# VHH binders against o75319, part 26

Target 1, 181 residues: o75319
Amino acid sequence: GNHIPERWKDYLPVGQRMPGTRFIAFKVPLQKSFEKKLAPEECFSPLDLFNKIREQNEELGLIIDLTYTQRYYKPEDLPETVPYLKIFTVGHQVPDDETIFKFKHAVNGFLKENKDNDKLIGVHCTHGLNRTGYLICRYLIDVEGVRPDDAIELFNRCRGHCLERQNYIEDLQNGPIRKNW
Key: E = the ipSAE of ESMFold2; O = the ipSAE of OpenDDE; V2 = 0.75 times the mean of E and O plus 0.25 times the DockQ between their complexes.

## First folded at step 18 (VHH; framework vhh_4orz_3)

Design n6 (at its last look DockQ between E and O 0.03; V2 from the best seeds 0.00; counts 0 for: pae O 10.3 > 2, grease 24.6 > 24.2, placed apart)
Fold by ESMFold2, look of step 18:
Structure n6 (fold): chain B 181 residues (1-181), chain A 120 residues (1-120)
Amino acid sequence: as target 1 above (181 residues)
Amino acid sequence: EVQLVESGGGLVQAGGSLRLFCAASGFTFDDYDMAWLRQAPGKRREWVALIWSGGDTDYADSVKDRFTISRDNAKNTVSLQMNSLKPEDTAIYFCAKYWDSDYNWAFDHWGQGTQVTVSS
C-alpha cells in the first residue's frame, strides 16, 4: 500500500509568500489514495493546496516539484492553467550543479514571462523544507545577491519551519557561489 | 502483501546480453516507483536503475548507456535489459519498490533476486 512520507504530518502544509520574492513553499500534496491513513484534518491534496493559496489572497503561476519520485500526485490533478515543472532532486545530498542550473533557469523564465502579474512560484519537495529551502536560498544568494543568513532566515520564517539538514546549511553559508552556466 | 519475483538471470560471456524480469503484485503498481538493485559478493547492495511511476528513468554511472529499465503497467512488470556485460556486473539482482527520502536511498521491498554471472 500507499504509505505517508516519513515525518510528513509534522510540517505545516503551506508557508507564506516570501516578501520581496515570488516564492511560496509547501510540502508535497498527496493524491486521494494516500488519505486512507490520514485523519480528515491531516489531508493535504492538490485541491487543498490551491484552496490554501487562495485563502492567502495569492495565485500560483508555476509549481516546481523537486521530489525524486512521481508517486505523490499526478500533474493532471492540477488546474490546466498552472504550469508544472518536475526537477528530480536527490534528497540526501546537496543538489548538484545541473539541478541548481535547472532551478535557476525555471525561475528566471517564470519571472520574464510573468513580469506583468504577481503570481507565485510554488516550490515543494517531500516536506517543503530541505531541498526546497536549499534551492530557493541558492537562487536568492547566487542570483539576487542576498546574504546567506538573510536568505535562510527569510525562508525559515515564511515556511514556518527551520531548515534541518546541516550539510545544506553549511553549503549555503560557506560553500561557493554557483555560476549560472 | 507485496511480492516481487525476479527472473532471467544466468551465466553469460563478457560483452553479452541478458534481460531480467520482475513480476509485481500486492500493491497498485502504476502508482509506485521501481528500481533494480544489485549485490556483488562482499559488497553492499547498490542501486543500478530507477523507473518512476510516470515512466522517466535514471541510471547509476557504472551502467549508463549499457542497461535499460522499462515497465509494463498493464502486466505489472519491470524489466532490465543488460547489454555489453562486464565481469564486474556479476551480482544478485533485485527488483524493488523505491521511496524518495531526504536522508538516504530507501527501498521498501525486494524479492529473493536472480543471479547474473559474467565470465571473462
Scores: ipSAE 0.312, ipTM 0.677, lowest interface PAE 3.1, mean pLDDT 90
Fold by OpenDDE, look of step 18:
Structure n6 (fold): chain B 181 residues (1-181), chain A 120 residues (1-120)
Amino acid sequence: as target 1 above (181 residues)
Amino acid sequence: EVQLVESGGGLVQAGGSLRLFCAASGFTFDDYDMAWLRQAPGKRREWVALIWSGGDTDYADSVKDRFTISRDNAKNTVSLQMNSLKPEDTAIYFCAKYWDSDYNWAFDHWGQGTQVTVSS
């Protein structure tokens, strides 16, 4: 139930907006019930997420949750005005074409509907790193035409942590382009 | 037109079982992930179980090991076997196409729902 994800404390809670994009990555926020297991400075709740985003003078317009569980926080913990999208994404494996397609569709849909603002697409998995980084980079590569190494470097720099999974990196660098929407 | 029709709900005692059914039409059923959602009084609708087009399944932690989702592509049906029911499982249960909108929490493609009431 309220077990802190492994190595969760090791990662920065929120990255920086990726320049030239609407993406920002962060680790999974944990609902209040987790706080009793955390030091005050380790706490990162949905509320804290929004506060940290505001501190960066940004605003979230969409949250894409890639975690494979609902135990970390509830949609009710988010402002009702912020759209929430769950894309169940298995860890450690390169996301399948369907998952990639769903992600791209969500992003493109958001961008289409949010041309009049500068709200961000917040993306997170458990650590906001590997699954998150892969899908963001996959989008940048496939849709935006960014060189794989540039996409990876940009993500790593903005997230404050580097993609760790070699299979993700390899797929981004050498894998086929996936269907765009 | 997409149609989802839920059935099988009812009143059951704690520890009891129910099986919900969903009949789907108006789309290529085999190509879509399906889900069961539920909404308790005063709470937001939440997902309960998912079944991918490929047959893989996933469950909310609250129902894991108690509920089983299945699908019959030949009949365009989705089922939810609910065992060891608890009062907190009381809700209206909805069958839904999991991916049919830009934001899946919009819940724009679900049926009328079926009421499940678990008494203590």
Scores: ipSAE 0.006, ipTM 0.233, lowest interface PAE 10.3, mean pLDDT 90
ESMFold2 (binder alone), look of step 18: mean pLDDT 80; pTM 0.806

## First folded at step 19 (VHH; framework vhh_4orz_3)

Design o1 (at its last look DockQ between E and O 0.75; V2 from the best seeds 0.00; counts 0 for: pae O 4.2 > 2)
Fold by OpenDDE, look of step 19:
Structure o1 (fold): chain B 181 residues (1-181), chain A 120 residues (1-120)
Amino acid sequence: as target 1 above (181 residues)
Amino acid sequence: EVQLVESGGGLVQAGGSLRLFCAASGFTFSDYDMAWLRQAPGKRREWVALIWSGGDTDYADSVKDRFTISRDNAKNTVSLQMNSLKPEDTAIYFCAVYWDSEYAWSFDHWGQGTQVTVSS
């Protein structure tokens, strides 16, 4: 049957909006087929995602899926009004320049098209932590000029969990700025 | 019970071709990402090719443009077409289910594998 990702239950389903940004991070929602392996209170479906966002008085304008799989949920499980972008991102390694650029381009495009609203960019990987945190922080650092430590702290605080991978943290703190075009 | 049965291996000369097959059962095949792995003598098992449930594919650098992974959801099968084989491709090849991971490539439920030997 469907395998629940390791440690998936250990992470908060949805973080908080990052102040000063349009970002919100969350763990991957799981389609209905996973529910039989979860307690009711552990379930986190695409529908649950939107309900939780609503409870925060926010609205998603874009979902960026960084998982390196397609088995967790389908784009058709999402409301038609919210665009879905898949960026296959390998875990455990620092995302390559192409991946970083794709993410930045998507974010910039969204911001350009959504100047008249306050909708959020929802970003997730499996746990919504390491890959998600890296790319969000990379954007804040490279595009917004935020200090690396400030970006990391902000993400950690809002996600409710701290970035865990040292290679990601090291790259954010000491690595080169990546191209924005 | 999840079962994966590999077949199609054999002895082939360098530059030759083989086609591996994997028969899957015990799970909703179409919902899962599948992979081929290989393990050469004295080396760690490594991933060779991935095919996502949506049909997209990815390959290890060492086999790009030579190997092609495909799947048939109606038959619950995964295939690996191997062209331009090299001696360094000699290994036991495994079919596996891929799980996304934050920390590493995660695979499970591979079978006994099929031996591929490429002679110089």
Scores: ipSAE 0.020, ipTM 0.432, lowest interface PAE 4.2, mean pLDDT 91
Fold by ESMFold2, look of step 19:
Structure o1 (fold): chain B 181 residues (1-181), chain A 120 residues (1-120)
Amino acid sequence: as target 1 above (181 residues)
Amino acid sequence: EVQLVESGGGLVQAGGSLRLFCAASGFTFSDYDMAWLRQAPGKRREWVALIWSGGDTDYADSVKDRFTISRDNAKNTVSLQMNSLKPEDTAIYFCAVYWDSEYAWSFDHWGQGTQVTVSS
């Protein structure tokens, strides 16, 4: 069967909009088939995601799914008007330059197409923390010129959980600035 | 009872082709990400090809453009077309379920595998 991802229950479903950015981070929503193993208060479906965003008086204009799997939900579970982008991102290594470029390209394209609204880019991996935090912070550092520690602090505070993977943190703090091609 | 049964291995000359098959049972096949792994004598098991439940694929650099993974959800099968085979491809090949993991490559396999031997 459909196994709940390890530690998925331990994370807040949705973070807060990151001030000064267009980002909001969340853990992966789970399709109905996963709910057999969840108490009602533990459920977090694609519909629940959109309800929680609405509760914050925000609107998603793009979802970037960073999971290295297609098991958790289908893009068809999303409202028809919300663009969805899959960037397969391996979850135990620092994302390679191709993955980082795809993320930057998608964010820059969104900002150009959405310059006349305040819609958000929703970003998730499995837990909405390590892969998600890395790529958001990498964007802020490389494209926006934010200091690494400030980007990490902002992400941690708004996600409601601190980045956990030391190899990601080390790369953000001490690794090279990546090219923005 | 979950079962993955590999077949299609054999002896082939360098430059040749083989097609491997994996028959799956005991689970809802269409909900799972699948992979082919291989293990050469004295080496650690490594993945070579991956096909996600939605049909997208990925490959190890060593086999890219030579191997093609595919799945048939109606027949509960995974296949691996192996072209332009090299002696370095000699290994036991295993069909596996892939799990996205924060800590490592994560695979479950249950079959005995199928031997592929590529002679010079």
Scores: ipSAE 0.627, ipTM 0.851, lowest interface PAE 1.5, mean pLDDT 91
ESMFold2 (binder alone), look of step 19: mean pLDDT 81; pTM 0.817

Design o2 (at its last fold request DockQ between E and O 0.92; V2 from the best seeds 0.74)
Fold by ESMFold2, fold request of step 23:
Structure o2 (fold): chain B 181 residues (1-181), chain A 120 residues (1-120)
Amino acid sequence: as target 1 above (181 residues)
Amino acid sequence: EVQLVESGGGLVQAGGSLRLFCAASGFTFSDYDMAWLRQAPGKRREWVALIWSGGDTDYADSVKDRFTISRDNAKNTVSLQMNSLKPEDTAIYFCAVYWDSDEAWSFDHWGQGTQVTVSS
């Protein structure tokens, strides 16, 4: 068995839809090979992700995977009908402009193609918190004009955990608006 | 037990090429992300190339377009093709397992490394 990511058990598997947006955040689901070291109630597989989304009466229309690894699951572990986009995002540092641009481009493309439905963009990194929260908030701030503190509060409340890395929080609150394209 | 054994280093003229090899054992190699690190005398260890378990790659800016990392999951090997070598590439090169982390760059290495020396 593969190593379970540090502190992964400490986080709720899936958050709630962020009202007024098309986002839902979650921690990385883990393929079967990781389950040897997990109690049944601790498991959170790709299949569990879709079950939990359905339990909220929601449907995913895109998954954006922000991890800087390919260890946790394979895209083929997901239903073929759900688009999957990998954006390799280095942890521990504020995402660079190229990464931010890729995220904005993916979200804008999704919104255009899905304006006549209510499907969600699922976003995750390892814990579904720091990289995920940063990029969602960066989008809300730069593209939707949301105040930094309002974006952060909304993300924290809907994720069920507060953003933890100070460098991300500082950049969102006090850093420059990034160009959108 | 986990083992990573590096080989293929040597002396080479600036502008030349070398290919490094890493043999892995003691773990399910195909499940892990792999990297090459290097350490020049008196310098900090730095990563130069990453190859994820799914086959995608990334490189440090200083070696981009000159180095190519690859893996063979059937043979449990990772290799590094180094072209257009410069004296600043002189270092001991280490094979490592890479871990995605919110805290820092995270690598585990167990081998002695292989020396690459690039003369002017």
Scores: ipSAE 0.718, ipTM 0.885, lowest interface PAE 1.1, mean pLDDT 92
Fold by OpenDDE, fold request of step 23:
Structure o2 (fold): chain B 181 residues (1-181), chain A 120 residues (1-120)
Amino acid sequence: as target 1 above (181 residues)
Amino acid sequence: EVQLVESGGGLVQAGGSLRLFCAASGFTFSDYDMAWLRQAPGKRREWVALIWSGGDTDYADSVKDRFTISRDNAKNTVSLQMNSLKPEDTAIYFCAVYWDSDEAWSFDHWGQGTQVTVSS
């Protein structure tokens, strides 16, 4: 069997849509090879992800995967109708300018191409919390002009968990705005 | 039990090439990300190259465009082609299993490593 990420079970599988945005955060879904190490109620597969999104009366239009691995699931496990974007993001440090730029560019591209619908941008890392929360908040702060504390509060509330990494929080609150292009 | 056995190291002159090998056993190799690490005397172990289970690769800046990591899932092996070697590349090279983490880099290796020495 495949090794379950540490503390993965401690987090809600899927958050709520962030009001005023098209973002939704979730923890990484795990492919079938992980099921042997999980109780049935703990399982969260790519299929389960889409089911939970539907239960919220939402639809995913893009998935941004921020994990620094390819072992959790394969893009082929997703519906072909939903684009998948990988942005390899190291999990224990503040994302660099290039990573931030890639994320912003992807989001802006999606919004430009999806003006005629209300599909969501699904973002995840391992827990769908720290890397995910940082980049979403960074976007809201840098691109949408949202106050850092407001962005963080909004994300935490919708995800159902609070950002944990102090260096991420500090950078969001007190760090410089990053370039948008 | 997880086992990783490194081989292929040796003495080479600057500008030369070496190919390292790692034989893996004791786990479902194809499901895991694999890495090469190195440790020079008196220095910390550092990440060199990574190959994900999906086949994509990443490299440390110091070895980019000179080293190539590859894997053979049928044989449970990972290789590191090292070209344009420099004295600074002198180190013990280790094969490792990589786990993504929100907290820190996570590498586990079970081999003794293989010595690479690059002379000027």
Scores: ipSAE 0.635, ipTM 0.845, lowest interface PAE 0.7, mean pLDDT 93
ESMFold2, look of step 19: ipSAE 0.480; ipTM 0.778
ESMFold2 (binder alone), look of step 19: mean pLDDT 81; pTM 0.813
OpenDDE, look of step 19: ipSAE 0.565; ipTM 0.823
ESMFold2, look of step 20: ipSAE 0.652; ipTM 0.856
ESMFold2 (binder alone), look of step 20: mean pLDDT 81; pTM 0.811
OpenDDE, look of step 20: ipSAE 0.478; ipTM 0.792
ESMFold2, fold request of step 23: ipSAE 0.312, 0.658; ipTM 0.675, 0.861
ESMFold2 (binder alone), fold request of step 23: mean pLDDT 80, 80, 80; pTM 0.812, 0.807, 0.807
OpenDDE, fold request of step 23: ipSAE 0.613, 0.568; ipTM 0.837, 0.822

Design o3 (at its last look DockQ between E and O 0.85; V2 from the best seeds 0.00; counts 0 for: pae E 2.6 > 2)
Fold by OpenDDE, look of step 19:
Structure o3 (fold): chain B 181 residues (1-181), chain A 120 residues (1-120)
Amino acid sequence: as target 1 above (181 residues)
Amino acid sequence: EVQLVESGGGLVQAGGSLRLFCAASGFTFSDYDMAWLRQAPGKRREWVALIWSGGDTDYADSVKDRFTISRDNAKNTVSLQMNSLKPEDTAIYFCAVYWDSDENWAFDHWGQGTQVTVSS
């Protein structure tokens, strides 16, 4: 419904592009129906998302929505020119292999199709932090061969917030590499 | 006042089918994610099926391919079609409102549930 997600206001709306990657993380934009529960300066709509991305002189080429809900906004709220992908991801557990694979597949597909541009892959969950950070880091570790601590540090720095969930951090640091196919 | 009223439970033999219903009132039904939960004797309540406001669905592994959740926004109802029932499906089934959470499964149910008993 129209309940503001817990602690949603505590996080920066949009992070920064992760250097060396096409990733940018942000918290979930909220559709108009949520605005009545927010101060004007707290509002963050799909339109606001694109404005903030533009302010960074970037362009979104894909949005991956990891929230385990469909109540925050609708794909129709996005420009038709930006593909939207939903990967339902439970927020309180390490994503399973299928979820990880779906994410990797989507990212790899995008990169293959967008070699001629520099458009970004926008990834978000509710806060754009834990689920988002895990899957981005998982990709960097498993696919790009980045050292786990480096991936985590890079994400945290660019998002402006640190991964909070210990199970995610532990899995990234010490867990097995997941299949890429 | 939010109300969820479950119905449709009963006694059925293993391999049989039941269809549960939930009537919702007191909130904008179409805006909410809905779920079915169940609680067996001596066990904790567990998630069974979800149907999001957009219409997509998800299921617990234990019921996948056997149960189907659906909703009718015009009637403010959620249904659970249960096929190929097993004795381990015996439980009180609850209708619930779901919301996304970083900490745990987050549900609110307001009904008394409906008893499903599957005999061997």
Scores: ipSAE 0.631, ipTM 0.848, lowest interface PAE 0.8, mean pLDDT 94
Fold by ESMFold2, look of step 19:
Structure o3 (fold): chain B 181 residues (1-181), chain A 120 residues (1-120)
Amino acid sequence: as target 1 above (181 residues)
Amino acid sequence: EVQLVESGGGLVQAGGSLRLFCAASGFTFSDYDMAWLRQAPGKRREWVALIWSGGDTDYADSVKDRFTISRDNAKNTVSLQMNSLKPEDTAIYFCAVYWDSDENWAFDHWGQGTQVTVSS
């Protein structure tokens, strides 16, 4: 049972760094057990992720994994020097306030500890699009004061795919600013 | 053949405890995320507890301080310790494979379930 995630092949593996931010988004890397169901050109492993980041002349300083599962790869598959944070984020619904708080807290902590370098926060869910785009945009809107439409446009352009879920888009555009207690 | 078999249900007084068991066979158990669901009379099935392949857990709000899900990968079992039971916990309990989905909660539950009845 290591079936590839539905529609996963349809998405670019890694986006581009979002200008003016420390974010880069990507789809979930898949451990080697998935590769027997993939053509060589379709493979995107944890090691492939790091190679692609390096090819962009960037370096990851944190990976935030938003998937609501532990099936796709193990944290042990990552270099020991790259911090890994799992935030179990339910798909299909707008992330709850606790999830948003955890994401903001992690990003703010990273920015403080990495203010003297230019390392990136890599964020992924399964496809690196809906849950990932929502939380990145929510951060930019709530913490950085970016206008919702500008945050969405920036994410879409740099990811190389547009946010798809209407309930996420509606919440970003017209929903409340999220206050954390 | 893939099989999930629930056991351990029964009649218990409010405030009491039960432990449910789920025996799994026919697949590589350690690779899968597992869950317990329940269906109360006249209500829709709902998830109760999740345990991911890596061992982390999550719970529905109504049970999170009273129920504990665990797994034994050597025995291919999932268990649910239910403490401080309330009449509202009366339901048929099902073991399931959980699948992360962008569309909906996705569970495969194939057993007949095990009845838990909590009396006053």
Scores: ipSAE 0.353, ipTM 0.705, lowest interface PAE 2.6, mean pLDDT 90
ESMFold2 (binder alone), look of step 19: mean pLDDT 80; pTM 0.808

Design o4 (at its last look DockQ between E and O 0.58; V2 from the best seeds 0.00; counts 0 for: pae E 6.0 > 2)
Fold by ESMFold2, look of step 19:
Structure o4 (fold): chain B 181 residues (1-181), chain A 120 residues (1-120)
Amino acid sequence: as target 1 above (181 residues)
Amino acid sequence: EVQLVESGGGLVQAGGSLRLFCAASGFTFSDYDMAWLRQAPGKRREWVALIWSGGDTDYADSVKDRFTISRDNAKNTVSLQMNSLKPEDTAIYFCAVYWDSEEAWAFDHWGQGTQVTVSS
């Protein structure tokens, strides 16, 4: 029934906080029903996510879920105190302007509401890499004025894996700056 | 044996209606999100409508308010009611098990599709 996402086992569960930002990236946590298909050391549940964040001496203040499905876990599996937002993001294509604007709007809203704390925005897609990396980098480039190569390097280093999809990398490096509203 | 079989395609006048059906078998249908995709000549395959396992729906902007996706978990079927059809809706329509992959390869068990042709 609960099919483990392709290559999900190959990725580190949670990255590190990206210095100078409020972002941390991770792969999609899998609810307990998936664990029948996983060795104990392969498990990464919503509870495991929060334990790993606490081990880094950090706290999540928002989770942005970029997946196109509700299969992997339910918002009820998250602590009641952590806001959850789903932004349906089609994979394998550069996200369209409306998706990018939804992401920017969510991040800007979080930063305003959380200006007096150090809580992080957790962002994930299925693997926490291509869609996640693209949108985080797009935000850093368009809103924070970070150079494309610097944004990509920072994401790759903190995630622990390099962005893989060439069309995303090409758009970040050579594509237009996107309108923020 | 996982299987998806589309039906209901055909030729229809602009402004008309058509209903597509997808019969699914070989998996626990109620656990999966389902989608209709389409591919017009010379274009990439694009999603049209998505129905979550919980019953919520989502639509591409180009078909919103004209198309309705529905599912019947007792019969393992997905339907797409298409109203106010336009020539631009001409395409092969595919039923798919939606699998959230960053790669197109991860869409499982697409059927042969069903042709929809909308004439002026």
Scores: ipSAE 0.015, ipTM 0.327, lowest interface PAE 6.0, mean pLDDT 86
Fold by OpenDDE, look of step 19:
Structure o4 (fold): chain B 181 residues (1-181), chain A 120 residues (1-120)
Amino acid sequence: as target 1 above (181 residues)
Amino acid sequence: EVQLVESGGGLVQAGGSLRLFCAASGFTFSDYDMAWLRQAPGKRREWVALIWSGGDTDYADSVKDRFTISRDNAKNTVSLQMNSLKPEDTAIYFCAVYWDSEEAWAFDHWGQGTQVTVSS
């Protein structure tokens, strides 16, 4: 059967909306087949995700899935009204320029098409922390002109967990700006 | 018991083609991402191709547009079509189960591998 991702239980299921942005980060929801290996209170399904978002009086307008797998849940498990975008992102290295560009392009496209609402961009990897945090911060830094330390602090505070990977942090703080086109 | 059995290797001339097969058993095959890895003499094992449970695929840059990975969930098999083979492709090829990891590439294989030799 499917294995629960390592340390998945250690992270909060859903973070908070990042003030001044349309971003919200969360850990990967798991499809029903994983529930056999979880206590009821540990379960976090696609349905649970939407319930938790609703509890925050928010609405998802897009889900960006950064996991480098397709085994955790299926797009069909999501409401038809919420578009799903997969950006396969390797977890143990700084995302390459192509991945960064794909993410930026998706975010910009969403913002352009959703100017008339306040729906959120939900972003997740496995834990919704390192890959997720890097790409969100990269966007804020490169596109919005936010100071790296401010972006990182904002993400950490809203996610409820701090970025862990030193290579990600170093790249955000000291790495070059990536092209936005 | 989880088992992966590779087959289809052999000797081929540069520019030739081979098709590798992997038979999987002992787990719910359709739920897992599968990969082909290879290890040349004196070199580190490297991933070659990946096929996710959803059917999407990815390839190492060195084999892109030459190799094609596919799977048959009904038969619990994964295959690797290798075209335009080069001497640099010479290696033992392994079938592996892939795990998404925050720390490193995570692969598990249980087979003996199959030898692919490409002569110049």
Scores: ipSAE 0.589, ipTM 0.836, lowest interface PAE 0.9, mean pLDDT 93
ESMFold2 (binder alone), look of step 19: mean pLDDT 81; pTM 0.811

